VH-VL binders against Counting factor-associated protein A (cfaA). Designs and how they scored, part 24

Target 1, 212 residues: Counting factor-associated protein A (cfaA), of Dictyostelium discoideum (Social amoeba) (q54z64)
Amino acid sequence: QFISIQKYDFSGNCKNSSDSASSFEASSESAAICMQNDLLSGIVTNEGVCLIFNEVPTTFIISTKGDYIVRSIYDINDNNCQGGIIENKAIEIDECFVECADDYHGSTYLFSTETSLNYPSNTFMEISYNGECDGQWKTSFNYLQYYIVNKCNVAHEIETHTFSVGCNSTSSWVSEYAGEVCTVEPTVTTSYPIVDNCGDLDNSNFIDYCNI
Below, E stands for the ipSAE of ESMFold2; O stands for the ipSAE of OpenDDE; V2 stands for 0.75 times the mean of E and O plus 0.25 times the DockQ between their complexes.

## First folded at step 16 (VH-VL; framework fv_libivirumab)

Design j2 (from h4 with heavy chain F104Y; at its last look DockQ between E and O 0.63; V2 from the best seeds 0.48)
Fold by OpenDDE, look of step 16:
Structure j2 (fold): chain C 212 residues (1-212), chain A 124 residues (1-124), chain B 112 residues (1-112)
Amino acid sequence: as target 1 above (212 residues)
Amino acid sequence: QVQLVESGGGVVRPGRSLRLSCAASGFTFSSYGINWVRQAPGKGLEWVAIISYDGSNTDYRDSVKGRFTISRDDSKNTLYLQMNSLRTEDTAVYYCARGYSTIYALRYKGMDVWGLGTTVTVSS
Amino acid sequence: DIVMTQSPLSLSVTPGEPASISCRSSQSLLYDWGYRYLDWYLQKPGHSPQLLIYKGSNRASGVPDRFSGSGSGTEYTLKISRVEAEDVGVYYCMQALQTPYTFGQGTKLEIK
């Protein structure tokens, strides 16, 4: 099974805490609440894959009954998720929750489980491999991260700019905007080639894919 | 072997022009954004300019805007920095460095290849 | 522009002992899903800079595992578990979140 994490545009308030950003929390009643906002990006991953999620090394595992997902948080210095688990948290499947950076900034997420690999169209995808980038990513990937094309993306934490992503069969581009919202003309637009092979990049196990 | 080799440095008077070159080998040059980074004598590193893989996008530090122009010739695997209206504060070793300016989480891998540098001295 | 501040500016370390360098940014370098666009570079005496760590915690190719990067938000740290003679040089943090790229002042590491 795959774990799908969808990141939606943030709406709502955050509960204040004196601790790190991960200590801020808000929740929504159902998946429908998340879907009222724009989908910005997402991750599809396998169980137990070590991810950097909201600044901390994290693994996700589906409960035995499949009724929730266990998020295991590791030490911030344990980038490989090999040490002890600092905290386990149960995440409700198909319900919205908010991770907060502060009282006014955060990200809305929706977790789901899938038996088949699904991802939305009109996206730019970055795919992480275990081992060689042989192009058969559907069977050998660690995780894939996708960005909705022509949508304004905001990071989890406080930012001084936003961005949007575009792509075609040969290139991708990022447009950066001043401020927290894509409201005006971009300040910078940078184009990059689509990378289908990681051969020229040292210590890189990834491919890019434009799913338009 | 992946490498970058800078050339074109020299001694010039203020107000003069100089053109630096950076020859790339060992990798697909046209697939990478390239940076110029400089270091004044006894000082730290300063990012100067960047050009995208296809040359469609460039950016500069404020102090060189309007004076410096970064460009590339992929047919020659060469990066250039045209420096006009040179000032004494432009005196530095100039490095070319491979790397993208991007928010793509997986694509960005830092400036992983640096040249040996070429020295530019601007003095009256 | 994002201002990068390193501390200390210099340190002397006995071989075999650990070292730690801090880097603070005027803005958060966190982006998207939690990636931190903070690099660490080393410039050995008489040499060009070389990449040590990218995106906060990833070691570049060929970099020994005694080097590690950590941090979040605006606070970052480069650690060397056991300093060796070959580690002598000036260390720079650099934000790659946005142009202009900006470097810290540099930290000169010497051995006792």
Scores: ipSAE 0.250, ipTM 0.787, lowest interface PAE 1.9, mean pLDDT 85
Fold by ESMFold2, look of step 16:
Structure j2 (fold): chain C 212 residues (1-212), chain A 124 residues (1-124), chain B 112 residues (1-112)
Amino acid sequence: as target 1 above (212 residues)
Amino acid sequence: QVQLVESGGGVVRPGRSLRLSCAASGFTFSSYGINWVRQAPGKGLEWVAIISYDGSNTDYRDSVKGRFTISRDDSKNTLYLQMNSLRTEDTAVYYCARGYSTIYALRYKGMDVWGLGTTVTVSS
Amino acid sequence: DIVMTQSPLSLSVTPGEPASISCRSSQSLLYDWGYRYLDWYLQKPGHSPQLLIYKGSNRASGVPDRFSGSGSGTEYTLKISRVEAEDVGVYYCMQALQTPYTFGQGTKLEIK
């Protein structure tokens, strides 16, 4: 089984809505809305894979009965999630929630589980895998991260900068903007090759895919 | 072996030009963005310029804009820095360094490969 | 431009003891999904710089596990759990969030 993490346009209000500091904590009590048209990007991961989620090393597993997802948080220096769990949090499956940066800013997420590997159309994605770079990424698959093409994303939660992603069979590109929306000329557009990268120095592999 | 090797440094008078080269080997040069970083004698590191993998995007520190031009020739696996109207303040060891920051977190792993540096001295 | 400020600028350490270097940025270095675009470099005497830590806490290839990076937002720390003689040199933090990339002033580490 796979865990799907979808990131949407921020919705809801973080002001005085949590019992603790609102910087990076999820709020399941906020009026969050996860509409398909608001989907910006996502991650699909195997259970127990160590990845960075909201700045900290994290693993996700599905509860034994499949009722919820357990987020295990590790020390910020624990790059491979080997140093013991600091905190566990339960995440409701298929329930939209907000993780607040401050009273007025946050990120909106939806967690789900899947029996097969799925992701939306019109995406650019990068797929993490380990071991030999022999094209057999599915047997050593860790996780993938995708961006919906031509959607406006927030690059910095507090200091609003936006970007959009495009791709074709040979390249992807990122256009960055100095404002809250992607409606002015980009300040910079950077192109990247579509690659199967064998991790020259560290054997940390990734493969790109433009799903148009 | 993944390598970057700079050349073209020397001693010149203010107002003159130099062109630095950075030869790449051991990796697919055409897939990477590359930087120039300099270090004045006894001072810290200072970023100078960057060029994207396909040359479509370049940027420079303000003090060298209009005077320095970064470019690449993928057929020769070589990065260049054309330095015009040199000033005494441009005196430094110049390094090329592989890396280009991006939202694609899997792709950016710092400036992970550095050359040995080439010395530019601008003096009257 | 994002200003990077290191502390201390000079550090003398007895071999086998820990060392800590801090770096503050004039604005947050967080990117999408909470990634931190702060790198640490070491320049040993007579050598070019080498990458130690990228994106806040990731050790570069071949870097010993006695080096660790931590911090988030505007405040970052490099720690060496047990300083060795080979660790002598100048340490730089650098923000990689946006051009112009900017370095801290450097911290010179010496053995007592």
Scores: ipSAE 0.608, ipTM 0.839, lowest interface PAE 1.8, mean pLDDT 85
ESMFold2 (binder alone), look of step 16: mean pLDDT 91; pTM 0.946

Design j3 (from h4 with heavy chain T58E, light chain L97R; at its last look DockQ between E and O 0.66; V2 from the best seeds 0.00; counts 0 for: pae E 2.9 > 2)
Fold by OpenDDE, look of step 16:
Structure j3 (fold): chain C 212 residues (1-212), chain A 124 residues (1-124), chain B 112 residues (1-112)
Amino acid sequence: as target 1 above (212 residues)
Amino acid sequence: QVQLVESGGGVVRPGRSLRLSCAASGFTFSSYGINWVRQAPGKGLEWVAIISYDGSNEDYRDSVKGRFTISRDDSKNTLYLQMNSLRTEDTAVYYCARGYSTIFALRYKGMDVWGLGTTVTVSS
Amino acid sequence: DIVMTQSPLSLSVTPGEPASISCRSSQSLLYDWGYRYLDWYLQKPGHSPQLLIYKGSNRASGVPDRFSGSGSGTEYTLKISRVEAEDVGVYYCMQARQTPYTFGQGTKLEIK
């Protein structure tokens, strides 16, 4: 099974918390609430894969009954998730929750489990490989991260600027805006090549796709 | 092997021009953004300019804007820095360095390849 | 521009002992999903700079595991668990969050 993490545009109130792993919390709501906001990006991963989630090394495991996901948080310096688990948290599947960076900034997430690999159209996609990258990513990837094209994203929720991602068959680009909305002229637009072969970049174990 | 080799440095008077080159080998040059970074004698590192993989985007530090132009010839696997209206404060070792910033987490891996540098001296 | 401030500016360490260098940014270097766009470079005497750490905590290829990067937001640290003679040089932090890329002042590491 795959674990799908969808990141939606933030909506809701945040409250202070003394938790060092999560400084702020918000109430969980149904998946329908999350879907009222724009999908901005997402991650699809396998169980037990070590990935960075909100700045900390994290693994996700589906419960035996499949009714929740166990998020294991590791030390911020344990990039391989090989040390001790600092904290375990249960995440409700098909419910949305908010993780807060401060009283006014956060991200809305929706966790789901899937038997087949699914990802949205009109995305820029990065795929992390384990070992050799031979293009057979569907069966050998660690995780994939995607961005919805032409959506306004908030950088790490606490940033005072926003960005949007564009994509064509040969390039992707990022436009940054000096505000909370992507409706004004961007301050910077940077383009990047699409790399659909890991061999095109030295010492890289990833592939990029523009799913347009 | 992967390497960058700078050339074109020299001694020039203020107001003169100089063109630096950076020859790349051992990797797919056209797939990378490339930077110029300089270091004045006895000083720290200063980022100077960047050019995207296809040359469609470029940026500069404020102090060289309007005077320096970064460009590339992928057919020759070569990066250039045209330096006009040189000033004494432009005196430095100039390095070319592979890699460029991105919000795409998997792609960015720092400036992982550096040349040996070429020395530019601007003196009256 | 994002201002990078390193401390200390110089460090003398006995071989085998640990070392720690701090880097502070005037703005947060965090971006989407919590990645930190902070690099560490080492310039050994008479050599070009070389990459040690990228994105806050990832060791570059060939970098010994005695080097580690940590930090978040505006505060970052490079640690060397056991300093060796070959570690002598000037260490630079660099933010790659936005152009212009900016370096710290550099920290000169010497052996006692």
Scores: ipSAE 0.578, ipTM 0.870, lowest interface PAE 1.1, mean pLDDT 87
Fold by ESMFold2, look of step 16:
Structure j3 (fold): chain C 212 residues (1-212), chain A 124 residues (1-124), chain B 112 residues (1-112)
Amino acid sequence: as target 1 above (212 residues)
Amino acid sequence: QVQLVESGGGVVRPGRSLRLSCAASGFTFSSYGINWVRQAPGKGLEWVAIISYDGSNEDYRDSVKGRFTISRDDSKNTLYLQMNSLRTEDTAVYYCARGYSTIFALRYKGMDVWGLGTTVTVSS
Amino acid sequence: DIVMTQSPLSLSVTPGEPASISCRSSQSLLYDWGYRYLDWYLQKPGHSPQLLIYKGSNRASGVPDRFSGSGSGTEYTLKISRVEAEDVGVYYCMQARQTPYTFGQGTKLEIK
């Protein structure tokens, strides 16, 4: 079983809304609220994998009955989620949640569960896996993170800078923009190879993939 | 063994040129962006330049822009810094440092391999 | 350019006691999904710099667990839970959020 976290373009107002500090709350609306906006990026992960989510080390697990996801939050210094859990939060499956950074900035997320590994087309992906560094990532999969190609992302929810991601069979690139909207003219574009990588620092295998 | 070794430092007069080399071994050089970082005597660290893995993108600190040129030869696993119109304030130990050439946070891991440095002295 | 400011600039610590070094940036070092582009380096006397902490809190390979990083946004801290003689040197924070990469001024740690 897999947990899918999809991040959508934010167009709301956080003033007098739900707590932005550490809380996820059920909306009176369904997934359709998130899907009124563009999907920008996402994560697909196995249960119990240590990730940085919302600025802190986090694991996600599916509840015993499969009816919600438990987010466990760890100390900001806990590199592998090996310390004690400092907070648990229940996350509604297939509901649209807003995480506010301030009165006018935030992120919208859709959490879902899937029995098979799925991810959108037209993406650049980074895939983490264990075992031999041989490219056979699906049998030892940890998680993947993806960006939809040619979509405008804010650098962070409270930032005024934006970026877009592109890729082809040999490289990926990030174009950065000075304003809150990705205009025609990026300030800078930086390119990177599409390569396999084998645990130089933390013994994790990584593979980049342009899924076009 | 993952290693970076700088060479080409020396003593030169202001206005002259010098070329530094950084030889890499023990890793796939063509997969990484490489940085030059310098340290003036008794001073802190100062980033100088970076070149992307394929050599297509380069950036410099403002004080060296137009005078210094970073380049790479992947067939020799070697990074270069061509330093023209040298000034006394360019006097420093110059380090090369391997960086991860991606903005994807999951793969970025800092400048994890540094050379021993080569000394450049610009004086009359 | 993002300006990095360290505090204190020097620190004398009795062996076995904790130490804390602060780093402030002129703008946020956060990136998408909340990742933090702040690294810490140690330069021991007579040596090249070495990476201690990357992305705010991740220890580099081989770095003892007495080193920890914390913080977010524009305020970051490196902590050493029990200072040892081998920890002597100059500590630098560096932002990798955007080029040009910029270092703090350095914090010299000494044993007293």
Scores: ipSAE 0.382, ipTM 0.726, lowest interface PAE 2.9, mean pLDDT 82
ESMFold2 (binder alone), look of step 16: mean pLDDT 90; pTM 0.940

Design j4 (from h4 with heavy chain L106F; at its last look DockQ between E and O 0.59; V2 from the best seeds 0.44)
Fold by ESMFold2, look of step 16:
Structure j4 (fold): chain C 212 residues (1-212), chain A 124 residues (1-124), chain B 112 residues (1-112)
Amino acid sequence: as target 1 above (212 residues)
Amino acid sequence: QVQLVESGGGVVRPGRSLRLSCAASGFTFSSYGINWVRQAPGKGLEWVAIISYDGSNTDYRDSVKGRFTISRDDSKNTLYLQMNSLRTEDTAVYYCARGYSTIFAFRYKGMDVWGLGTTVTVSS
Amino acid sequence: DIVMTQSPLSLSVTPGEPASISCRSSQSLLYDWGYRYLDWYLQKPGHSPQLLIYKGSNRASGVPDRFSGSGSGTEYTLKISRVEAEDVGVYYCMQALQTPYTFGQGTKLEIK
């Protein structure tokens, strides 16, 4: 089983905010909407993998009955999730929710589970993995992170700085924009090579993939 | 075996030019962005310039824009800094440092390889 | 430009005791998904800088576990749980969020 975490265009209202949308308990926030056309980026992870989510080291596991996901939060210095759990949060599967930063800013998420590895088309992806360098990362990956190509993302929940991601067979790029909309000229575009082998470029086990 | 080696420093008069070189070995040079960082005598570190892996993007600190040009020659595994219209304030040890500019979590690991530096002295 | 401010600028520590260095930025160093673009470097006397911590809390290869980074947003801390004589030097924070990349002023660590 895999856990899919999808991030959408912010929707809803964070006035009088709380963190109820990231738990099994009732929300005090405005109703969230997760339309497929609003998908921006996501993570697909195996259970129990240590990754950074919302600034802190985190693991996710699927509940014993498979009806919710447990997010375990670790100390900010615990980069391998070994130092004991500080907090657990229950996350409803297939229910759109908002995690608020302030009264007017937040992020919209959808958590789901999958029996097969799935990820959207039209994405740039980076895959973290362990195992043999044989071009078949799907068996040995830890997690992957993807961005939908040519979608406008907010750099942080409370910032108005935006960016978009693009890629082709040889390169990926990030275009940065000054305002809340990615419809004018970017202020800067930074390019990166596609690394489509499993070699360790800098003590990282990763590969890039442009899924167009 | 991974290393960066700077050269081309020296003593020059204000208004003159110098070209610094940074020779890379032990890694795939064409996969990395490279920075120049300088340190004036008795002072802290100051970022100077960056060039992307393919040379298509460059940026500079304001005080050197229009005077300094960063470039790379991947066939020689060499980074350059062309420094024109030198000022006494440009006196420093100049380091080259390997690293990406990226938001991607897996790729960015800071400036993880530094050269030993080359000294530039601009004196009247 | 993002201004980076370190505190203290000088630190004298008894061997075996902890040390803590603060770094503040003029704007948030957070990016999408909550990644923190703040690095720490050490320059030992007579040496070039070396990376200690990247992205807020990740130790670079070969860095002892007595070094740890923490913080988020605009305030970050480097901690040394037990200072050793080899830790002498100048510590710099640097924001890696946007160019021009900027360093703090440096914190000189000395042994009492």
Scores: ipSAE 0.554, ipTM 0.811, lowest interface PAE 1.8, mean pLDDT 84
Fold by OpenDDE, look of step 16:
Structure j4 (fold): chain C 212 residues (1-212), chain A 124 residues (1-124), chain B 112 residues (1-112)
Amino acid sequence: as target 1 above (212 residues)
Amino acid sequence: QVQLVESGGGVVRPGRSLRLSCAASGFTFSSYGINWVRQAPGKGLEWVAIISYDGSNTDYRDSVKGRFTISRDDSKNTLYLQMNSLRTEDTAVYYCARGYSTIFAFRYKGMDVWGLGTTVTVSS
Amino acid sequence: DIVMTQSPLSLSVTPGEPASISCRSSQSLLYDWGYRYLDWYLQKPGHSPQLLIYKGSNRASGVPDRFSGSGSGTEYTLKISRVEAEDVGVYYCMQALQTPYTFGQGTKLEIK
């Protein structure tokens, strides 16, 4: 079973937070409300995989009944999630919640569980897994992260710029915009080659795809 | 062995031009963005310029814009920095460094390969 | 431009003792999903800079585990659990969030 985390464009107001830690506030009891906004990106992961999620090492586990997801937060210095759990939180499946960085910045998330691996087709996708890049990632990946192509993304809501991702069979690119919205010409567009082989130093192997 | 080797440094008068080269070996040069980073005598590091893997994108620090041009010849596995209208403040050791910044985590692993540097001295 | 501020600018450490260097950015270096675009470099005397840590907390290849990077938002720290003689040099933090890439002033580490 897979855990799917969808990140939607932020709408609404946030409660001021002293830190940008993983503070989730329930904003909706239905997934439909999340879908009123544009899907920007997402992560699909296996249970218990250590992720850096909202700046903190985190694991996600589906409850026994499958009715919620347990988010375990580890020490900020425990990048491998090997130490003690600092906090456990229950996340409602198929319900929207907002993570707020400040009164005016946040992200809307939707957590879901899936029995089969699903991801949007119009995405740039990067996959992390251990071992050899032998094309068998679907059964051995740690997590995959995808970005919706040609959508205006905010990497971090408190940032003073936005970006969009483009993709073709041989390259991906990032267009950066000055401001909170992609309403003007990009200030810079950077092109990157598609990496179809593993190339990491020690801890993780990565491969990317353009699903266009 | 992965390595970068800079050359072309020298002593020039202000207003003159100089062209630096950086020869790459041991890796697929055309797959990486490459940077120039300089260090004035007794000073810290300054990023100077970057060129994308295919040369389609370049960027510079403000102080060298319009004067410096970064380019690459993948057939020769060589990076260049054309420096025109040189100023005394351009005096530094110039390093080429492999690395590519991106929002995609797997593609950025820092500037993990540095050359030995080539010295540029601009003096009247 | 993003301004990087290191502290201290110099540090004298007894071998075997820990060391800590701080780096502050004028704006958050956090990008999507929590990645932090902050690198640490070491320039040993008479040598080229070398990468120690990338993306906040990842050790580069060959870097001993006594080096660790941490931090979030605008505050970052490089720690050396047990300083050795070979660790002498100038340490730089660098933001790679956006161009122009900007370095801290550097922190000179010496052995007592």
Scores: ipSAE 0.239, ipTM 0.773, lowest interface PAE 1.9, mean pLDDT 85
ESMFold2 (binder alone), look of step 16: mean pLDDT 92; pTM 0.950

